# Miniprotein binders against q9zu90: the designs that were tried, part 5

Target 1, 292 residues: q9zu90
Amino acid sequence: MKTELEEEEEEEWRSVHEVLLIVLPYLHSLFELLSMIRVSRSLRDAIRDETALWTKLVIEPPLSSRLTDDILSEFSSKSAGKLKTLILRQCLMVTNKGLRRVVDANPLITKIIVPGCSGLTPEGIMECVESLSKNNHKLETLHINGVNGFTKQHLSALYTYLSSEGTIDLEVCPKCDEVRMIPSCSRESCNQKQRKCRGCWLCIPRCAECAVCLVGSDTESQEAACGNDDVLCLECWLVLPKCRFCNKPYCTNHSSRRHEIAITDAASRPSFECEACYYRAGTNPYEVDYQI

## First folded at step 21 (miniprotein)

Design cc2
Fold by ESMFold2, fold request of step 23:
Structure cc2 (fold): chain B 292 residues (1-292), chain A 100 residues (1-100)
Amino acid sequence: as target 1 above (292 residues)
Amino acid sequence: TDQEEIKEYMREAKEQQDEGNYELAVLMFFLALFIAREHGDKTMVARIYNRMAKLFSQLGEYEFAIYWYQMALDVATELDDQELIQKVREELERIESKHE
């Protein structure tokens, strides 16, 4: 016979479980799953038992910086061979071996998305895709931007392993003939003439924030603080915060590089100094205090 | 209405957290987070990350709290929200010094 306390705890879990079922389809990353697991044994057990959660594995910052091949293998094993989608963003410590082990254990993978995983090589990617091609299995999505060294020959070979509707996020740039990511352009005039501005970031000047092309005499471009000759369209430049010294903004993706200026006066507005101004004005190799 | 729904989930999550019902609290924070993400409300995303970090700090899960604070700081920096940046940095410094 259950006590009143035991019955209330059972009812509280029923209420939690009902809300969990609403949350489950919206969970995005491994970090979010691990966070829930740390809250209670009941959530850990419920998440462990939901096999559908483990057909997709998403690892991205901040967790991606700690991901080794062994840790990747440990978490991917929870899929029990049923993994379909593998997304690794900026997992710098993952190597070809680590990726291959996951692929070999999960023959049903249809989506591999590995942007910024600089520990991977074209040869490693080729081996994984070849392994998955067995038994007429074909990838639907392969996003490999940030893995250096892809050639036309690599792309040609990769397309033999993808479905006819499959996508690779690299292609041959029609302007420089190199294998690059080619951004889409949201500019209204280019929507009818997409071939006009079709080209990689090196061949077509584009806004670092919104990727619209900046190639016409009627377009205005503004220098960004991001470096590498990054530019912005006027619309993005106007709304982005500017460096106090050079009046250049960072794009949103590089906003973490700002050096914030302390607010000492109540009337002063928050401001920042870009890295170029910070290091140019205050850093000379002969002026820095060395430690060893 | 979506802003009202986010605020209601945040209020309910805080109430559950204060009552020690951490399972419901974290789930309500996630519901608020998913709505905020869907509508591009990055200010609310940063605030929810900060609330998550506080919850994990109360649970003694300091490594997870640090990650949630760092995510809040990253979004607040993207938004140039100096008040939130300072608040998160102060909380992060307290936890990092107490961790070791």
Scores: ipSAE 0.688, ipTM 0.909, lowest interface PAE 0.9, mean pLDDT 83
Fold by OpenDDE base, last read:
Structure cc2 (fold): chain B 292 residues (1-292), chain A 100 residues (1-100)
Amino acid sequence: as target 1 above (292 residues)
Amino acid sequence: TDQEEIKEYMREAKEQQDEGNYELAVLMFFLALFIAREHGDKTMVARIYNRMAKLFSQLGEYEFAIYWYQMALDVATELDDQELIQKVREELERIESKHE
């Protein structure tokens, strides 16, 4: 006879399991899955048995920096060859060998998304695509922005295996003839196929915040504190917090670089110092001794 | 409303957490998170990340707590939510100082 306590625990677990089944399909990353596994043994055991979860593998920051080829292989092996979607964002330690191992073990992969994986090469990607193209299988999505060294020849070769335009997130830039990502433009006037702002980030200046093109005489660009010659549109510049000293804002992505100035007065707007001003504080040329 | 649903899941998650039902708590937080993400409610996303971080901190899973706090910080910074930024930074500093 189960004790009353055991029956209560079983009932509680049933409720947990029901909710777990609802949650599992909506997990976005391996990190979220690993987080659940770390909560309890019961969740770990329940998740281990759910093979359907391993059809999609998503590794993104902050876990990306720790992902090795061996770790990637370990997690991909849990799919038992049924992996369909592989997403590796900024996985700097993943090599061609690591990716190839996953692809060879999972011939049903339809989506490879590896933005910022700088340890990969065009040749490594090509080998993976070639492997997946065997047995009348077709890769549907290939996002390879941030993999360095792609040429027109590489893209052309990739498209021999990929039947649909738009499968690859890289294009030949019409402005510089280099293989780059061509961003969309949020400006309504730029929604046309033949938009003047069709070009890579090097050819077409864009707002670091909203990605609107800054092409044309009427587009006042403002400097950002982000570095790398990042610019902001006026609309974004107006609303972003500005450095107390240089009046330059960070874009949202670089806002972590703000050095907050402890303001003692509760009524004062939180002010920050940008990194450049912070390091220059010893040589602030604007310490003009206004000896009036 | 979607916002009401998010709040309800967060409330329930917190209640479960307070009762020591961490499994149900984390699941409820995930439900809240999914709704918040679907609706693009970054404010609620950041808050849920912060709550997740606290939950993992209570579990003694400090590495996971740090990651959840970092995610909260990133989103809060995107939103310029100074209150949440400060709160998360303080929590990160506290965790890091204890585990050095």
Scores: ipSAE 0.731, ipTM 0.944, lowest interface PAE 0.6, mean pLDDT 88
Fold by OpenDDE base, last read:
Structure cc2 (fold): chain B 292 residues (1-292), chain A 100 residues (1-100)
Amino acid sequence: as target 1 above (292 residues)
Amino acid sequence: TDQEEIKEYMREAKEQQDEGNYELAVLMFFLALFIAREHGDKTMVARIYNRMAKLFSQLGEYEFAIYWYQMALDVATELDDQELIQKVREELERIESKHE
């Protein structure tokens, strides 16, 4: 006979487990999953045993900077070959070998999204796609923006394996004839497929925040702190937090580059310094050695 | 309303946390978070991130706490929520000072 205490503990655990099953499908990142694993041994064991949860692997900042090929392999192995979706955002240390290892272990992958993974090459991506194309399997989504060095030949070769237009997030820019991402335009007047603003970010100036085209005499652009000559539309510039010194904002994607200023005075609005201003001021109180 | 539901989950999560039921607390915070994200309620997202950070701090999981605070700070900064920015910064400083 279970003790009353054992019955209560079992009931409590059942309740936790039920809620866990509701939460797990809605996790956005590996970080959120790892967070749950760190709460208790019981949650860790429950999550570990649920192989179905590991059909999607999402690694994004801030964990991206620490992701090695070996760590990636470790986490992907938890899928037991059932991984379908691999999302690696800005994983700079991931190599072609690391990605290939995951792909070879998970032949059912249908989505590869690796934006900003600069350690990858077109050849490495090609090998992965070729591997996945075996046994009549097809990759459905390949987002490779931020992988440098793609040529028309690479794109053409990828399409020999990937028959569907739109699988790849890179296109031949109609303006410069280079392989680039062609952003959509949020401007209502630009909703046509043959829009005048169809071009890569080098050919068509766009707001770094909302991707609206800044083409035409009536489009005022503001400078962003993001670098790379990034610009903002006036609407986005007005609402984004601005550097205390240069009054330049970061776009949301580059918000992590903000150096927060310790408010010594209760009356001072929380402000940040952009990276450029921060290095000029010489005294950074936030040298957090991120020993990962 | 969705906002009422978020608040209810947040309340319950806090109660569970106060009782030491961290498992249920974290799950309820996640439920609140999902609703807030779905509805684009960035204010609630930031607050939930802050609560998550506090929970992990109480567990002694300071690395996770720092990341959750950073996420809260990023959203709060986007919203120009000065109160939350200040609170999160103070907590980050406190954690960093104790682990140096």
Scores: ipSAE 0.726, ipTM 0.943, lowest interface PAE 0.6, mean pLDDT 87
Fold by ESMFold2, fold request of step 23:
Structure cc2 (fold): chain B 292 residues (1-292), chain A 100 residues (1-100)
Amino acid sequence: as target 1 above (292 residues)
Amino acid sequence: TDQEEIKEYMREAKEQQDEGNYELAVLMFFLALFIAREHGDKTMVARIYNRMAKLFSQLGEYEFAIYWYQMALDVATELDDQELIQKVREELERIESKHE
């Protein structure tokens, strides 16, 4: 026997639950899932009961900076061996051992995507892929750009463990013969085979923003603020925000390195300084270092 | 029409948040977020992140609020949206100085 208050609360939850079922398939990352769990006990319990959520585990910023091997094992265990897709972006504290424990516990994994996980090595990746290949299971996707030290021998061995349509985001560069990521180029002359620009970042100068090649006498490159001789195509240079002193932009990936100018009222127009100009401000006749 | 759908979910989420219906509010923010992501509307993504952060701050979930604010700041920085950058930094400073 239920009171009017209890009946109203049950009806309100039923409405929330209907919307939850619409949202769940579209959740992107573990952080989003954990955020919903923190909203209420009812939402936490509903999410815990949806076991289908745990076939894909995506850990990226902001949580990736806190992810240790033990924490990774804890969250992956919620998949109960059903994990199919593991995506770890910039998880600098994850080691070969941590990854191996996850793959050993989840023999159905078909996608491993670990960009920027610099704590992993080619040998660690090889051991994980070998472990997954047992019982005629084949990996379909392996994205390992950012793991240093892959050789042609590693790449050849990895392909023996992948499915026939399996992909790896590294290949042998036709210019330097090293195993590298080879960016695609959207430049029309390259797509029409008039200009041959297939090669890694070290062999082919490319726009730091859009990766189009900057080879040939008809190609204009612009200096970026990013350092290490990074350059931009004119199109990207024109649209990217510029340092107020040197007029050089950061690419989007390096945009966090801007030194924003303090703004004390809403009418002020914002601006930034690049790192090079910021640290030379003591020699700038219009701006001095006020630190004491 | 996708822009109008995003605006409607954001308006509904705010109404539910003001009424204390946090479950529905967060779900409406996620619906808006999904559409904004599919449309490539990074400006709206940053705004939704900021709204999500305010919701978690209101709930007293300050660690999660800080993460949502940081995500908003990251996208606003990529966009060079100085107004949003300043707004998010002020809110982030308030939470970190008082609830750390």
Scores: ipSAE 0.674, ipTM 0.906, lowest interface PAE 0.9, mean pLDDT 83

Design cc2
Fold by ESMFold2, last read:
Structure cc2 (fold): chain B 292 residues (1-292), chain A 100 residues (1-100)
Amino acid sequence: as target 1 above (292 residues)
Amino acid sequence: TDQEEIKEYMREAKEQQDEGNYELAVLMFFLALFIAREHGDKTMVARIYNRMAKLFSQLGEYEFAIYWYQMALDVATELDDQELIQKVREELERIESKHE
């Protein structure tokens, strides 16, 4: 076992290339790879040509908004047909043709995760799954939340190609019979099946922060500042910051709507006004009235 | 020791950055980032993102610097870390002004 000094000396004397080899297996996203490429030609050469790095391709915000079909094809080609995992988060400019081109070039893909890629259609996804199912290959994961237009018939057809009933992140809501994402519920009574809360966000009232169900008269719900009848469980309500005037909190997703109050009193806690309270009081209602 | 290792990588990265050895600097920041992610230390993740942004700004890679700052801001906002939010916003303003 080496001493701390000897380990520090070994670390300090390691070549850039030796450190790169340690980092490579842990890189997560395309953005991280591209960042290193921009640092030097040596890093660019080491990363650009290494096909093992490209068996997993992850594009997510902030870069996802710039991803076109041609750019996707360019980066996927670096895997040399060995791509296993494709993750595209919120890639609105990717179309069915772009995805199909990647799938056709990479017949070993086992995971397709495309949440919020609204430029894709159910028909395009079906074609990709069918293509991958050739030669007895089967997808293990297909996450398609945010792709518009999935029907029960689409799900049924997809499952004729897939090996597991839990492969797809959408299912038929037992309450409204529509294809939806069904949130999980950690409430103990639901886990022991004393309460039947399986259903989509539209059918089952849930805490806007933690998604636990708020079904039944024995559950207490608290009004959120978020609007649209959003509610919170008591536990989340207690810990979320509250509007100074109405004592309603925003959920974390809507925290950007806070109107922070300038602190002129050194003993004061930081606080905010919710959007509804801020605009009821107004700072200049006549200027708002005269705007186009 | 993992917290000490994160701090050691961050110190080494800053030293290499100050000496202009950006290859080692970025690699040490990534080593720190991996450890911070594995331990769920989101505060450290946000600070490493901020340090990455400063490094890319020094390289003149302002588009990448802005992206790293935006990622730092997103995590800092999730944490409700007002001190870090203010710091990142000030640095973003400086970088965006340089595009004029």
Scores: ipSAE 0.678, ipTM 0.904, lowest interface PAE 0.9, mean pLDDT 81
Fold by OpenDDE base, fold request of step 23:
Structure cc2 (fold): chain B 292 residues (1-292), chain A 100 residues (1-100)
Amino acid sequence: as target 1 above (292 residues)
Amino acid sequence: TDQEEIKEYMREAKEQQDEGNYELAVLMFFLALFIAREHGDKTMVARIYNRMAKLFSQLGEYEFAIYWYQMALDVATELDDQELIQKVREELERIESKHE
């Protein structure tokens, strides 16, 4: 006979388990899953038993910086060959060998998304795609933006294994004939397939915040603090916080570069200093040509 | 409303956490997080990340706590939420100082 306490504990666990089953499909990353596993042994055991969870592997920051080929192999092995979706965001230490090992162990992968994985090469990606294509299997999604060195020949070769032109996130830019990502345009008038602003980020100036094209005589671009000649549309420039000294804003993606100024005066709005101003102030506080 | 649902899950999660039911607490925080993400409520996302960090800190899982705080800090910085930025930085400093 179970004790009353054991029955209460079992009922409590049933409730937890029910909620767990609702939550598990919505986890976005391996980090979130690992976090849940660290809460209790009971959750860990329950998650381990859910084989369906390991059909998708998502590794993104903050885990990306620590992901090695060996760690990747360890986690991919938990899928028992049933991995369908592999997402590696900014995994700088992952090599071609590491990716190939995962692909070879999981021949049913239909989605490979590896943006910013600079340790990969076009040749490594091609080998993976070729491997996946041998058993009448086809890769459905391949996002490789941030993997450097892709040529037209590489793209052409990849498409021999792929069923549709929309599978790869890289295209040949119609303006410069280079292989790059072609951003969409948020401008309503540009939502046509034959938009004049169809081109890579180097060929078509775009707002660093909203990706609207800045093509036209009337579009005054504003300078951003982001570097790389990043520009903002007026609308985004107006709403973004600006450096106290140079009045340049960071885009949202570069907001972490803000140096907070210790508010000495309680009445002053929280202001930040951009990285460029911060380093200049450290060298010569008087040579800031405040060209008014 | 979606905001009311987020708040309800957050409240329930906190109650469970206070009672020592960390399993249910973390699950409720995740439910809140999913709703907040779907609606693009970055403010609530940052707050939930901060709450997650606190939960893991209480569990003695300081490495995970640090990561959750970093995520909270990144979002709070994006939003220019100075109050949350300051709170998270203070907590990070506290954790780092104890485990050096």
Scores: ipSAE 0.729, ipTM 0.943, lowest interface PAE 0.6, mean pLDDT 88
Fold by OpenDDE base, fold request of step 23:
Structure cc2 (fold): chain B 292 residues (1-292), chain A 100 residues (1-100)
Amino acid sequence: as target 1 above (292 residues)
Amino acid sequence: TDQEEIKEYMREAKEQQDEGNYELAVLMFFLALFIAREHGDKTMVARIYNRMAKLFSQLGEYEFAIYWYQMALDVATELDDQELIQKVREELERIESKHE
């Protein structure tokens, strides 16, 4: 006979398990999964038994900075060859060899999304796609924006293995003839395939916040603190917090570059200093005066 | 409303956490998080991240706590939520100082 306490514990665990089954499909990243595994042994054991979870591997910041080829291989091996979706965002330490190892172990991968993985090369991606194209398997999604060095030849070669236009997030820019991502335009008037603003981010000025094109005569651009000559539309510029010193805002994606200024006065609006102003003020502790 | 549901899960999660039922607490926080993300409620997302960080800190999982705090900080910075930014920074400093 189970003790009353044992019965209560079992009932509690049943409830936990029920909620766990609801939560598991909605996990966005490996980090969230690992977080649950760290909460208790019971959750860890329950998650290990859920083989369906390992069909999708998502590694994104903040874990991306620590992901090595070996760690990637370790986690991908848990799929037991059933991985379908691999998402690696900004995984700078992942190499061609690391990616290839995962692909070779998981021939059923249909989605590879590796934006910002600068350790990868076009040749490495090609080898992976070639490997996956064996046995009449087809890759459905390949997002490789941020992998540098893609040429038209690489893109053409990739499409020999891939059946549909739009599988790859890179295109030949109609303005500069370079292989780049062509952003969509958030303007309704620009939703047509033959939009005048069709071009890469270098050819078509766009709001760094909302990606609206700034090509029209009526589109005033405002300078952003983001660097890279990033600009903002007036609407986004008006609502974004601005540097106290230069009055330039960061876009949302670069908001982490804000240096908060300690509010000395309770009445002062929260203000930040942009990175450029921060460095100009000589407050950079890493400014080694290279007195030559 | 979706906001009411988020708040209810947050309340329940906190109660479970206070009772030492960390399994149910974390799951309830995740449920709240998913709803908040689906609805684009960044304020609630940031708050949930902060609560997650606190939970992991209580568990002694400081590495995970730091990551959750960093996520909270990133979203709070996007929102210009100075109160949350300050709270999260203070907690990060506290954790980092104890483990140096």
Scores: ipSAE 0.728, ipTM 0.944, lowest interface PAE 0.6, mean pLDDT 88
Fold by OpenDDE base, last read:
Structure cc2 (fold): chain B 292 residues (1-292), chain A 100 residues (1-100)
Amino acid sequence: as target 1 above (292 residues)
Amino acid sequence: TDQEEIKEYMREAKEQQDEGNYELAVLMFFLALFIAREHGDKTMVARIYNRMAKLFSQLGEYEFAIYWYQMALDVATELDDQELIQKVREELERIESKHE
């Protein structure tokens, strides 16, 4: 006979488990999943046993910088071949071999989103797509922006395996004839299919924050701290926090690059230093060697 | 309302945390977070991130706490929430000072 205490503990655990099952499908990233695993052994064991939950793998900053092929393989193996969605954002250490290993182990992948994974090549992506296209399987989403070296021939070849033009986030830029991402434009006047601002980020200057085109005589652009010659529209520039030294803001996507200045004076507005200004002044104290 | 639901989950999560039921607390914070994200309530997202960071700090998971605080700081900075920015910075400094 279970003790009254054991029964209460079991009821409490059942309640936790029920809530866990509700939460797990809505996890946004591997970081959130790893966070749950770190709370308790019970949660860790419950999550490990739920192989069905590992159908989506999302690795994004800040974890991306430490993701190796071996670590990727370890996490992907938890899907037991049932991985459907692979999202790797800015995973610089992932190679073609690493991606291929995941794809070969998970033939049911329908979504590959690998923006900024500069360690990948067009040939590596092609091999993965070819592998997934076996046995009447089709990849539905392929986001490969930031993988350098794509040619028109590569795109054409990819589309032989893919059913729709909307599957790949890269296009032939009508302005420069290079294979690049063509952003949408948030400007109302640009919502037409044949918009004048249809072009890659090199051909058409855009606000790094709101993606509005900065084409036209009346569009003043402001410099951003984001690097890559990123610019902001005046409206976004006005509202974004600015570096105390160079007065350049980060876009929201690059806000993590802000170095916060410890202000000893409670009355002073919180200010940050941009990465470029910070490195000019000395060593970054926030280089925490996060050993994953 | 969705906001009331978020607040209720946050309240309950905090109560569970105070009682030492960290498993239920974290799950309830995640439920609150999902609702807040779905509704685009960035203010509540930032607050939830801050609460998550505190929870992980209490667990001694300082690396995770730092990441959650950084996420809170990023959103709070986007919102120009000076109060939350200051609170998060103070907590980050405290964690960093203890691990030096």
Scores: ipSAE 0.728, ipTM 0.944, lowest interface PAE 0.6, mean pLDDT 87

